VH-VL binders against q8ixk2r445to577. Designs and how they scored, part 314

Target 1, 133 residues: q8ixk2r445to577
Amino acid sequence: FFGMLQNKGLTDYCFDYNPPDENQIVGHQVILYLCHGMGQNQFFEYTSQKEIRYNTHQPEGCIAVEAGMDTLIMHLCEETAPENQKFILQEDGSLFHEQSKKCVQAARKESSDSFVPLLRDCTNSDHQKWFFK
Short names: E, the ipSAE of ESMFold2; O, the ipSAE of OpenDDE; V2, 0.75 times the mean of E and O plus 0.25 times the DockQ between their complexes.

## First folded at step 16 (VH-VL)

Design a41 (framework fv_cosibelimab)
Fold by OpenDDE, second read of step 17:
Structure a41 (fold): chain C 133 residues (1-133), chain A 121 residues (1-121), chain B 112 residues (1-112)
Amino acid sequence: as target 1 above (133 residues)
Amino acid sequence: EVQLVQSGAEVKKPGSSVKVSCKASGGTFSRWAISWVRQAPGQGLEWMGVIIPYFGTANYAQKFQGRVTITADESTSTAYMELSSLRSEDTAVYYCAKSRYYGRSGAFDYWGQGTLVTVSS
Amino acid sequence: NFMLTQPHSVSESPGKTVTISCTRSSGSIAYKYVQWYQQRPGSAPTTVIYEDNQRPSGVPDRFSGSIDSSSNSASLTISGLKTEDEADYYCQSYDHSNKHWVFGGGTKLTVL
């Protein structure tokens, strides 16, 4: 699967990655932004290694969850996907993070008008359902 | 093997429009970005715009905004570039070029053979 | 916005090494995503260097790229120059500010 990773509950919002420093593409948080359908910062790939890959750069970035965090941070992809970069995109649309055993949920950023994907306890909420468009 | 095959040469009058096609093969068209680059006689390469067929949206160089339209047909793996209000300065060889993704890398790894468009009264 | 500036022409004898520069007018060249294209007379461009000094298959290792952050420039180096290397060479990069691809003006390489 590849393309825009769009949330079902938060209509018209997609995974978006735009690091402030173009020379450093890792270490920043993945956010949600209105789906614009132009690729670039909103083009992701779900791989056979269970990675969510940001592959508009070389080397490619992979979404990771750092210890003790509930945010999605961009790391470099590795030959063998590390445990903190493994996700299961299930048939019901839920995006499950294997290591934390939590689901990715579209949420409002604290004290902000922006939105971000956050790890939360798994529910049947449409805000935890994702699809590639 | 990836290949980009463009339509044949065109001769147009000023004020008219031209539509050039670029048929892709040998890969997954939906995962590509197709750019259009032109080259006037004896001049350098000039980027015109890009489309990622999967998304169906295009981005254009400011110079050509409002005058160029780039489209793609995934069913036929073909990209199109239409340039309207043609003028003599539009006389050039037009290339389509494939890149892996529409994004920061910007690397073209395959090129079409080029299409000569001549604009003359 | 930025521009990429190349020398108009360079020349060298067979077997020698030639370097073509590409200077970025603004922003950091250190991004590393600079591409080089070769265009022989009457032919379409072909990619010789892309991204972080990667070579497509079929491009000999005589071709190499480098970045000099101090001069904000990229360079294409061709060692062991051959007659077949005679061509126009273009550098290219992506302008993230306006989402445009930017080409250098091109350099004509003549093999003496």
Scores: ipSAE 0.018, ipTM 0.660, lowest interface PAE 5.2, mean pLDDT 91
Fold by ESMFold2-Fast, scan of step 16:
Structure a41 (fold): chain C 133 residues (1-133), chain A 121 residues (1-121), chain B 112 residues (1-112)
Amino acid sequence: as target 1 above (133 residues)
Amino acid sequence: EVQLVQSGAEVKKPGSSVKVSCKASGGTFSRWAISWVRQAPGQGLEWMGVIIPYFGTANYAQKFQGRVTITADESTSTAYMELSSLRSEDTAVYYCAKSRYYGRSGAFDYWGQGTLVTVSS
Amino acid sequence: NFMLTQPHSVSESPGKTVTISCTRSSGSIAYKYVQWYQQRPGSAPTTVIYEDNQRPSGVPDRFSGSIDSSSNSASLTISGLKTEDEADYYCQSYDHSNKHWVFGGGTKLTVL
């Protein structure tokens, strides 16, 4: 699967990656922003290694969750995907992060109207269901 | 340094078409969003449309749907804007502008110098 | 679908502070990101503020941006006005419903 990764519950919002330096694509948090349908910073690929890849730049980025954290961060892709970069896209649309045993949920940032994907206990909420468009 | 260099001024007759070019240098042209913006004499900025060359995706302002076509040639790092069925009201300076991202961090950080298109009989 | 409304003109003396507003006609302006462009006579526009309140490298700190959710508006504030600040200023934001960019009508700043 590839395309814009959109949330079923928080409609109109897509995975979005827009680091301030276009020559440095790693180390920043993945956000959610209004879907524009044009690809680019909202274009992701789900791979056979269970990675969520950002293919807009070279070298390619892979979404990861650092130990003890709940935020999704962009890392460099590796030849063999490490455990912190593996997500199971389930038949119901949930994204299950294997290492933490948690699901990716569309969530509001604590003190703002901005949104981010975060790891949360799996609940079957539409805010935890994702699809490629 | 990133530069956008546009083709020269043109004088066109009503009913004809014009195709303006915008040649990019100094960066990753294919991965940018390239917008076209026009400005009639003494008037404000009016967004016409955008192309993201790598993805082959383009979108247009409703006012220009059916009359404007924006294309890109990645091999020459050149974007084009073609406007058909020209009217005197299309007399304007046409700018190309680059942004890193579409829809969010979309500040137009580099602009072409502008191309004056005059539509007269 | 929305419009961004700016005053047609503002004037102020050198050394003073001026504020230019940009009001969104529908939908909340909060977290939609407003850019501000400066266009001097005979030149292409340049960015003075992006993402509501960020300054590009090289733009003096006399320029600042803000959002007021209660009036559904963005503001560009220029302090310590200089004659070189005479220009047209345009706000801009993204329309997610139509998937395109919207510019405000522009404000002519006169410094004399």
Scores: ipSAE 0.582, ipTM 0.856, lowest interface PAE 1.8, mean pLDDT 90

Design a42 (framework fv_cosibelimab)
Fold by OpenDDE, second read of step 17:
Structure a42 (fold): chain C 133 residues (1-133), chain A 121 residues (1-121), chain B 112 residues (1-112)
Amino acid sequence: as target 1 above (133 residues)
Amino acid sequence: EVQLVQSGAEVKKPGSSVKVSCKASGGTFSRWAISWVRQAPGQGLEWMGVIIPYFGTANYAQKFQGRVTITADESTSTAYMELSSLRSEDTAVYYCAKSRYYGRSGAFDYWGQGTLVTVSS
Amino acid sequence: NFMLTQPHSVSESPGKTVTISCTRSSGSIAYQYVQWYQQRPGSAPTTVIYEDNQRPSGVPDRFSGSIDSSSNSASLTISGLKTEDEADYYCQSYDHSNKHWVFGGGTKLTVL
């Protein structure tokens, strides 16, 4: 699966990654933003290694969850996907993080009008449903 | 250092077409978005369209839909803007501009030097 | 769709502070980033502010950007005004409804 990773509940919002330095793409938080379909900062791929890869440029970035965090941070992809980079995109649209045993939820950033994907306890909320478009 | 170098001035007849080039250097062209912005004499800046070279995706201002074509060649790090059915109102300086990303982070951080296109009978 | 409205012109003496406003006609100014570009006579535009209040390298700290949600406007402030600051200034933002970038009409700053 590849393309825009769009949320069902937060209508017309997609995964979006905008590192300050386009040549240094790791270490920043993945956000949600209105889907534009242009690729680039909203292009992701779900791989057979259960990775969510960003933009497919070399070196490739993979979404990771750091210890003690509930945010999605970009790391470099590795030959063998580390445990903190493994996600299961289930048939019902839920995006499950294996290591934390939590689901990715579209959420409002505190004290902001912006949105981010956060790890939360798994529910049947449409805000935890995702699909590639 | 990133640089955008555009092709030279053009003089065109009404009804003809013009194609302006924008060659990038000093960075990773494939990671960028390249926009075209024009400025008529004594007027403000007007966004025309954008291309994401790596994906080959382009979007245009409604005003220019069907009349403008933006392309890119990654092998030469060059973006192109072709405007057809030229009219006198198209007389302007045309700029290419680089941005990191499309959408929210849409700042133009580098600009070409501009290309004057004069349309006259 | 929205428009960005700027004053046509502003003027001030050297050493003083000047503010240029950019008002968004619809939608929240706080949701979309605003950029500011400087264009000196006969030259291409250059970026002086991006993402509301960030300065590119080489832009002096005399230049600052701010957002006012109550008036749905962005502002470019230039302190310690210098003759070299005389230029046209344009604000810019992204229109997600039609996926277009939008420029303000521009403001001519004259240093008296």
Scores: ipSAE 0.864, ipTM 0.944, lowest interface PAE 0.6, mean pLDDT 95
Fold by ESMFold2-Fast, scan of step 16:
Structure a42 (fold): chain C 133 residues (1-133), chain A 121 residues (1-121), chain B 112 residues (1-112)
Amino acid sequence: as target 1 above (133 residues)
Amino acid sequence: EVQLVQSGAEVKKPGSSVKVSCKASGGTFSRWAISWVRQAPGQGLEWMGVIIPYFGTANYAQKFQGRVTITADESTSTAYMELSSLRSEDTAVYYCAKSRYYGRSGAFDYWGQGTLVTVSS
Amino acid sequence: NFMLTQPHSVSESPGKTVTISCTRSSGSIAYQYVQWYQQRPGSAPTTVIYEDNQRPSGVPDRFSGSIDSSSNSASLTISGLKTEDEADYYCQSYDHSNKHWVFGGGTKLTVL
């Protein structure tokens, strides 16, 4: 699957990656923003290795969660996907992060009007349901 | 360093079409968002539309829908803006501009030098 | 749809501070980032502020941006005015509903 990765609960929000320097794409947090339908910074690919790839700029990035953290950050893709870069897109739309055994949830940043995807205990919330558009 | 270089000034008759080019260098042209903005003499900036070459996606301001076509040639790193059914009020300087991202972080960080299009009988 | 309204012109003496406002007619000014562009006569616009309050490399720190939700406006503030600051200034924001960018009408800054 590929396209804009949209949230079922936050109905108009999509995965979005807008690093400060478009030529240095690793190490920054993935955010959620209003879906624009134009691709680019909201275009992601779900691969057979269970990666969520950002390939709008070169080199390609892969979403990862570092040990002990709950934020999704961009890392360089590996030839063989490491466990911290693997997400299972489940039948119900959940994105299950294998290494942590948690699910990606749309969440509001504390004391902010911005939204981000975070790892949370898996629930049946629509805020944990995602689909490609 | 990113640079946008536009084609030279043009004089056109009413009812004709004009096609302005914007050649990009220094970076990954195909994945940028390239907008076209015009400015009539003594007037402000007016957004016309945008293209993201790699994705083949384009969007246009309602005022220009049906008259403007924005295209890109990835092999030459060149974006084009074609405006048809020209009227005297289309006389303006036309700019191309690069933005980092579409939508949220859409600052136009690099601009072309502008192309004067004069529509005169 | 919304409009961004700027004063037509503003003037101030060298060394003083000037503030140019950009008021959004409908919806919150905070819904989308605001950018500011400087255009000197005969030149293409250049960015002086992006994402509400960020300065591009090479723009002096006497340029600053801010958002005021109570007046639903963004402001560009230029301190220590120099004659080289004389230019037209445009604010810009994104209209998500129509999926296009909106520019303010522009403000002519005269430094006398």
Scores: ipSAE 0.547, ipTM 0.844, lowest interface PAE 2.1, mean pLDDT 90

Design a43 (framework fv_cosibelimab; at its last look DockQ between E and O 0.06; V2 from the best seeds 0.00; counts 0 for: pae O 7.5 > 2, placed apart)
Fold by OpenDDE, second read of step 17:
Structure a43 (fold): chain C 133 residues (1-133), chain A 121 residues (1-121), chain B 112 residues (1-112)
Amino acid sequence: as target 1 above (133 residues)
Amino acid sequence: EVQLVQSGAEVKKPGSSVKVSCKASGGTFSRWAISWVRQAPGQGLEWMGVIIPYFGTANYAQKFQGRVTITADESTSTAYMELSSLRSEDTAVYYCARSRYYGRSGAFDYWGQGTLVTVSS
Amino acid sequence: NFMLTQPHSVSESPGKTVTISCTRSSGSIAYHYVQWYQQRPGSAPTTVIYEDNQKPSGVPDRFSGSIDSSSNSASLTISGLKTEDEADYYCQSYDHSNKHWVFGGGTKLTVL
């Protein structure tokens, strides 16, 4: 699967990644923003290694969850996907992070009008449902 | 350093077409967003459209829909803007501008030098 | 659709501080980044502020950007005004409805 990774509950919001340095794409948080369908900063790929890959630059970035964190941070992809970069996109649209045993949820950023994907306990909320478009 | 170099001034008759080029250097052209912005004499900046070469995706301002075509050649790192059915009101300086990203972080951080297009009978 | 409204012109003496406003007609000014561009006579625009308050390298510290959610407006502030600051200034932001970028009408800054 590839393209925009769009949330069901938070209508018209997609994964979005805009690192400050286009030549150093790792270490920053993935956010949610209104879907534009132009590719680029909203283009992601779900691979056979269960990675969510940001395929805009070389080397490629893969979404990871750092220890003790609930945010999605961009790391470099590795030949063998590390455990903290493995996600399962379920048939019901839930995006499950294997290592943390939590689901990716569209959430409002604290004290902000912006939104981010966060790890939360798995529920049946549409805010935890995702699909590629 | 990123640079955008545009083609030279054009003089066109009403009803004709013009194609302006914008050659990029100093980075990875294909993943950029290249916009075209025009400015009529004594007027403000007007966004016309954008292309992301790698994805082949383009979007146009409604005002120019059906009359403007933006293309890109990744092999030469060149973007093009073609405007057809020219009228006197199309007389303007046309700029290409680069943004690293589309949408939220869509700042135009590099600009071409501009291309004057004069439409006169 | 939305519009960005700027004053047509502002003027101030050297050394003083000037502020140029940019009001968004619809949508939240705080949610969509605002950029500011400077255009000197006979030249192409250059970026002076991006993402509300960030400055590109080479832009003097005298330039600053801010957002006011209460008035749904952005502001460009230039302190210690210099003659070289005389130019047209344009704000810009993203229209998600049309997936377009929108410019303000521009403000002519005259240094007296």
Scores: ipSAE 0.867, ipTM 0.945, lowest interface PAE 0.6, mean pLDDT 96
Fold by ESMFold2-Fast, scan of step 16:
Structure a43 (fold): chain C 133 residues (1-133), chain A 121 residues (1-121), chain B 112 residues (1-112)
Amino acid sequence: as target 1 above (133 residues)
Amino acid sequence: EVQLVQSGAEVKKPGSSVKVSCKASGGTFSRWAISWVRQAPGQGLEWMGVIIPYFGTANYAQKFQGRVTITADESTSTAYMELSSLRSEDTAVYYCARSRYYGRSGAFDYWGQGTLVTVSS
Amino acid sequence: NFMLTQPHSVSESPGKTVTISCTRSSGSIAYHYVQWYQQRPGSAPTTVIYEDNQKPSGVPDRFSGSIDSSSNSASLTISGLKTEDEADYYCQSYDHSNKHWVFGGGTKLTVL
């Protein structure tokens, strides 16, 4: 699967990656932003290794969650995906992070009107349901 | 370094079409968002449209929908803006500009030098 | 569909500080980044501020950007004015309804 990774609950929001400095593409938080349908910074690939890859800019990034954290951060992809970079896209649309045993949820960023994907306890909420468009 | 070089000035009659080119160098052209912006004499900047070559995606300002077509040739790293059914009000300097991102973020960090298009009968 | 409203002109003496506003008519100014461009006579625009308050390399510390959510506006502030700052200044932000960018009407800065 590849394309814009859209939320079922926040219906007009997509995964988006627009790091503050184009010279430092990895190491920043993945956000949610209104879907524009143009590809580019909202274009992601779900791989057979259960990675969510950002392919538009170089170097290629892979979404990861560090131990004890709940934010999705862009890391460098590795030949063999480490556990913190593995997400199971389940039949019901939930995106399950294997290492933490939690699900990716669309959530409002603290003290802000912006939205971000965060790890939360798995529920049957539409805010935890994702699909490629 | 990134550079955008545009084609030279044009003089056109009302009802004709003009096609302006923007040749990119110094980066990965196909992954950029290349926008076209015009400026009539003594007036402000007006966004016309954009193309992102690698994704084959394009979008246009409502005012120009149906009259403007933006294309790209990845083999020559060149973007084109074609404006049809020209009127005297289309007399302007036309700029191409690139951004790294689309949507929420994405400053136009590199601009072409501009192409003057004069529409005169 | 929205407008970004700027004053038509501002003027100030060399060495002083000037502030140019950019007010969004619909939607939150803070939800979409604002950029500021400087255009000197006969030249293409250049970026002086991007993503609300970030400065490109080579732009003097005298330039700064800010956002005021309560007035739904962005501001460009130029301190220690110099004659070479005389130019037209344009703000720009994103329009999601049309999925494209919008420019403000522009402000002519005269330094005399």
Scores: ipSAE 0.733, ipTM 0.892, lowest interface PAE 0.8, mean pLDDT 91
Fold by ESMFold2, look of step 18:
Structure a43 (fold): chain C 133 residues (1-133), chain A 121 residues (1-121), chain B 112 residues (1-112)
Amino acid sequence: as target 1 above (133 residues)
Amino acid sequence: EVQLVQSGAEVKKPGSSVKVSCKASGGTFSRWAISWVRQAPGQGLEWMGVIIPYFGTANYAQKFQGRVTITADESTSTAYMELSSLRSEDTAVYYCARSRYYGRSGAFDYWGQGTLVTVSS
Amino acid sequence: NFMLTQPHSVSESPGKTVTISCTRSSGSIAYHYVQWYQQRPGSAPTTVIYEDNQKPSGVPDRFSGSIDSSSNSASLTISGLKTEDEADYYCQSYDHSNKHWVFGGGTKLTVL
């Protein structure tokens, strides 16, 4: 799949990546922002290796979660996807992070009015359901 | 067959506004990214801004922020570009172009025929 | 904020090969895809290269694109030049920070 990764419960919000320095894409958090499709910062590819790739930029970024953390951050993609970069997009729309055994959920960022994807215990909430547009 | 057909040439006075239309056919207009690009006589291409009709929001080049308004009407499959406070330097051919917002590059794969806007007294 | 610099003009004889350069003033040329457009006099531009080196359907094999990160430049190469290739050529790349498209200044190709 390639396109905008949209949340079912938080309607009209999409994965968004806009690092402060476009030449240093590693290490910043993925956010949720109103879907607009402009500027290429909302386009991701879900690959056969179960990666969520930010591939409108070279070198390509892959979404990762470090052990013990719940935030989705950008790493460089590797030839063989590391376990912390593997997400399973289920037919029901849930986005499962196998290494942590948690699901990606749309959540309000505690210190602001902004939203972010975070790992949470898997539930049947629409805030844990995702689809490509 | 995707096609973009623009409105006809215009002659305008300094300080006035112009609104150019771009009618789309042969595809799903709401899911297109429609950019506006201008070209002054004997000069190069200059990107002005973009709209995706489905989302209804526009993004503008810094140079034109505050003077340009880009809109779309899904019911007529038509995008519009309005440029205000015209100066003689705004004399140019204005193009609309489609970019595929599902594409990694955002390349402009279809262009309108161009609309000449002449600003003179 | 960056510029894409192209030579103002290039010329070559039919059957020969020409290369048009496109140099990025800041940031890496390799980080954002480069497109190339051909514009014949009196006509709208058309795409001849996208995503650095990909050709749309109908573009002849003699057109190719490449990236050289050492010189921070992109190149459009046209081999086996034909008189019909006489046109203006523009490179384009993306300014991710400002969400803007940037065009090069254009190159007039003359086939002698």
Scores: ipSAE 0.046, ipTM 0.680, lowest interface PAE 5.9, mean pLDDT 88
ESMFold2 (binder alone), look of step 18: mean pLDDT 90; pTM 0.922
OpenDDE, look of step 18: ipSAE 0.018; ipTM 0.638

Design a44 (framework fv_cosibelimab)
Fold by ESMFold2-Fast, scan of step 16:
Structure a44 (fold): chain C 133 residues (1-133), chain A 121 residues (1-121), chain B 112 residues (1-112)
Amino acid sequence: as target 1 above (133 residues)
Amino acid sequence: EVQLVQSGAEVKKPGSSVKVSCKASGGKFSRWAISWVRQAPGQGLEWMGVIIPYFGTANYAQKFQGRVTITADESTSTAYMELSSLRSEDTAVYYCAKSRYYGRSGAFDYWGQGTLVTVSS
Amino acid sequence: NFMLTQPHSVSESPGKTVTISCTRSSGSIAYHYVQWYQQRPGSAPTTVIYEDNQRPSGVPDRFSGSIDSSSNSASLTISGLKTEDEADYYCQSYDHSNKHWVFGGGTKLTVL
């Protein structure tokens, strides 16, 4: 699968990555923004190794969640995906993060109108259901 | 280090077409979003369209749909804007501009120097 | 479809402060970043503010940007006015419905 990774509950929002420097992509938070359909900063690939890859800019990035955190951060991809970079896309559309045993949820960023994907306890909420467009 | 260098001024007759080039250097051209913006004499900035070369995606302002075509040649790091069925009202300076991202964080961080296109009979 | 409305012209004396507004006709100004571009006669535009309130390297701290949700407007504020600040200023934001950028009509700043 590849394309824009869109939320079922927050219907017009997609995974988006817009770090301050396009040439230094590691270490910044993945956000959600209105889906534009142009690819680029909203283009992600779900790999056979259960990675969510961002390869629009070099070097290629892989979404990870650091221990004890709930935010999705861009890391460098590794030859063998580490546990913190593995997400299982379930048949119901949930994105299950193996290491934490939590699901990715579309959520409002604290004290703002911005939206971000965050790890939360798994529920049957449409805000935890994702699909590639 | 990033530079956008545009082709030189042109004088065209009504009904003809013009193709303006924008050559990029100093970065990863194919992954950028390259927009075209025009400015008629004494008037404001008007967005015309955009291309993201690597993804092969393009979009155009409603006013120019059907008359404008934006293309890119990744091998030469050059974007092109072709405007057909020219009218005197198309006399303007045409700019190319780069943005890192599309949508939310799409600031135009680098601009070409502009190309004057004059449409006269 | 929306418009970004700016005053046609503003003027002020050297050393004073001016504020240029940019009002969005529909949709929230706060949901999409606003940029500000400066254009001197005969030159291409250059960015003075991006992402609502950020300054590029080389732009003096006399330039600042802000968002006012109550008036659905963005503002560019220039303090300590200098003659070299004379230029046209354009705001810009994103139109999600058409998936493209929109410019304001531009404001001519005269420093008297």
Scores: ipSAE 0.746, ipTM 0.899, lowest interface PAE 0.9, mean pLDDT 91
Fold by OpenDDE, second read of step 17:
Structure a44 (fold): chain C 133 residues (1-133), chain A 121 residues (1-121), chain B 112 residues (1-112)
Amino acid sequence: as target 1 above (133 residues)
Amino acid sequence: EVQLVQSGAEVKKPGSSVKVSCKASGGKFSRWAISWVRQAPGQGLEWMGVIIPYFGTANYAQKFQGRVTITADESTSTAYMELSSLRSEDTAVYYCAKSRYYGRSGAFDYWGQGTLVTVSS
Amino acid sequence: NFMLTQPHSVSESPGKTVTISCTRSSGSIAYHYVQWYQQRPGSAPTTVIYEDNQRPSGVPDRFSGSIDSSSNSASLTISGLKTEDEADYYCQSYDHSNKHWVFGGGTKLTVL
């Protein structure tokens, strides 16, 4: 699966990554932004290694969850996907992070009008449903 | 250092066409979006269109659709803007400007020096 | 579609602070980045602010950008105004629906 990763509950919002330096893409948080279908910032791939790759850049970036965090941060992809970069995109649309045993939820950022994907306990909420478009 | 160098000034007759070039250097052309922006004398900036060389896709402002063609040659890191059916109102300085791929910010970070196109009978 | 509206002109004395507004007609200013470009007479535009409040390298910290969601507007503020700041300033944003770039009408800043 590849393209825009769109949320069902938070209508018209997609995974979005815009690092300050396009040549150094790691270490920043993945956010949610209005889906626009223009590519780079909103182009992701779900791989057979259960990675979510930001693959419009070389070397490629992979979404990771750092220890003790509930945010999605961009790391470099590795030859063998580390445990903190493994996700399961379920048939029901839930995006499950294997290591934390939590689901990715579209949420409002604290004290902000912006939105971010956060790890939360898994529910049947549409805010935890995702699909590629 | 990233640089955008445009072709020289043009003088054209009404009804003719003009093709302006924008040669990029100092970076990876394949990672850029190249827009064309014009400015008539004493007027503001007007976006005309954009091309993503990597994808070979171009978008145009509604005002110029059917009359403007934007192309890119990755082998020479050069973008082109061709405007046909020229009229006096097309007299302007034409700029190329680079940004990321259709990036969320939509920010231009480098500009060409501009190309004056004069349309007169 | 949306428009960005700027004042036609502003003026201030050297050393003072000036603010240029940019009002978005539709859509939330909070969800769409605004850029600011400076254009001195006879020169090409240069970027002075990107992504609402970020300064490119080489741009003095006298230049700052902000957004106000309540008025759906962005602002460029120039403190310690210098003669060299005299220029036209354009705000700009991105229409993701139409894949268009949108410029404000521009503001002429005169240093008295």
Scores: ipSAE 0.025, ipTM 0.707, lowest interface PAE 3.9, mean pLDDT 92

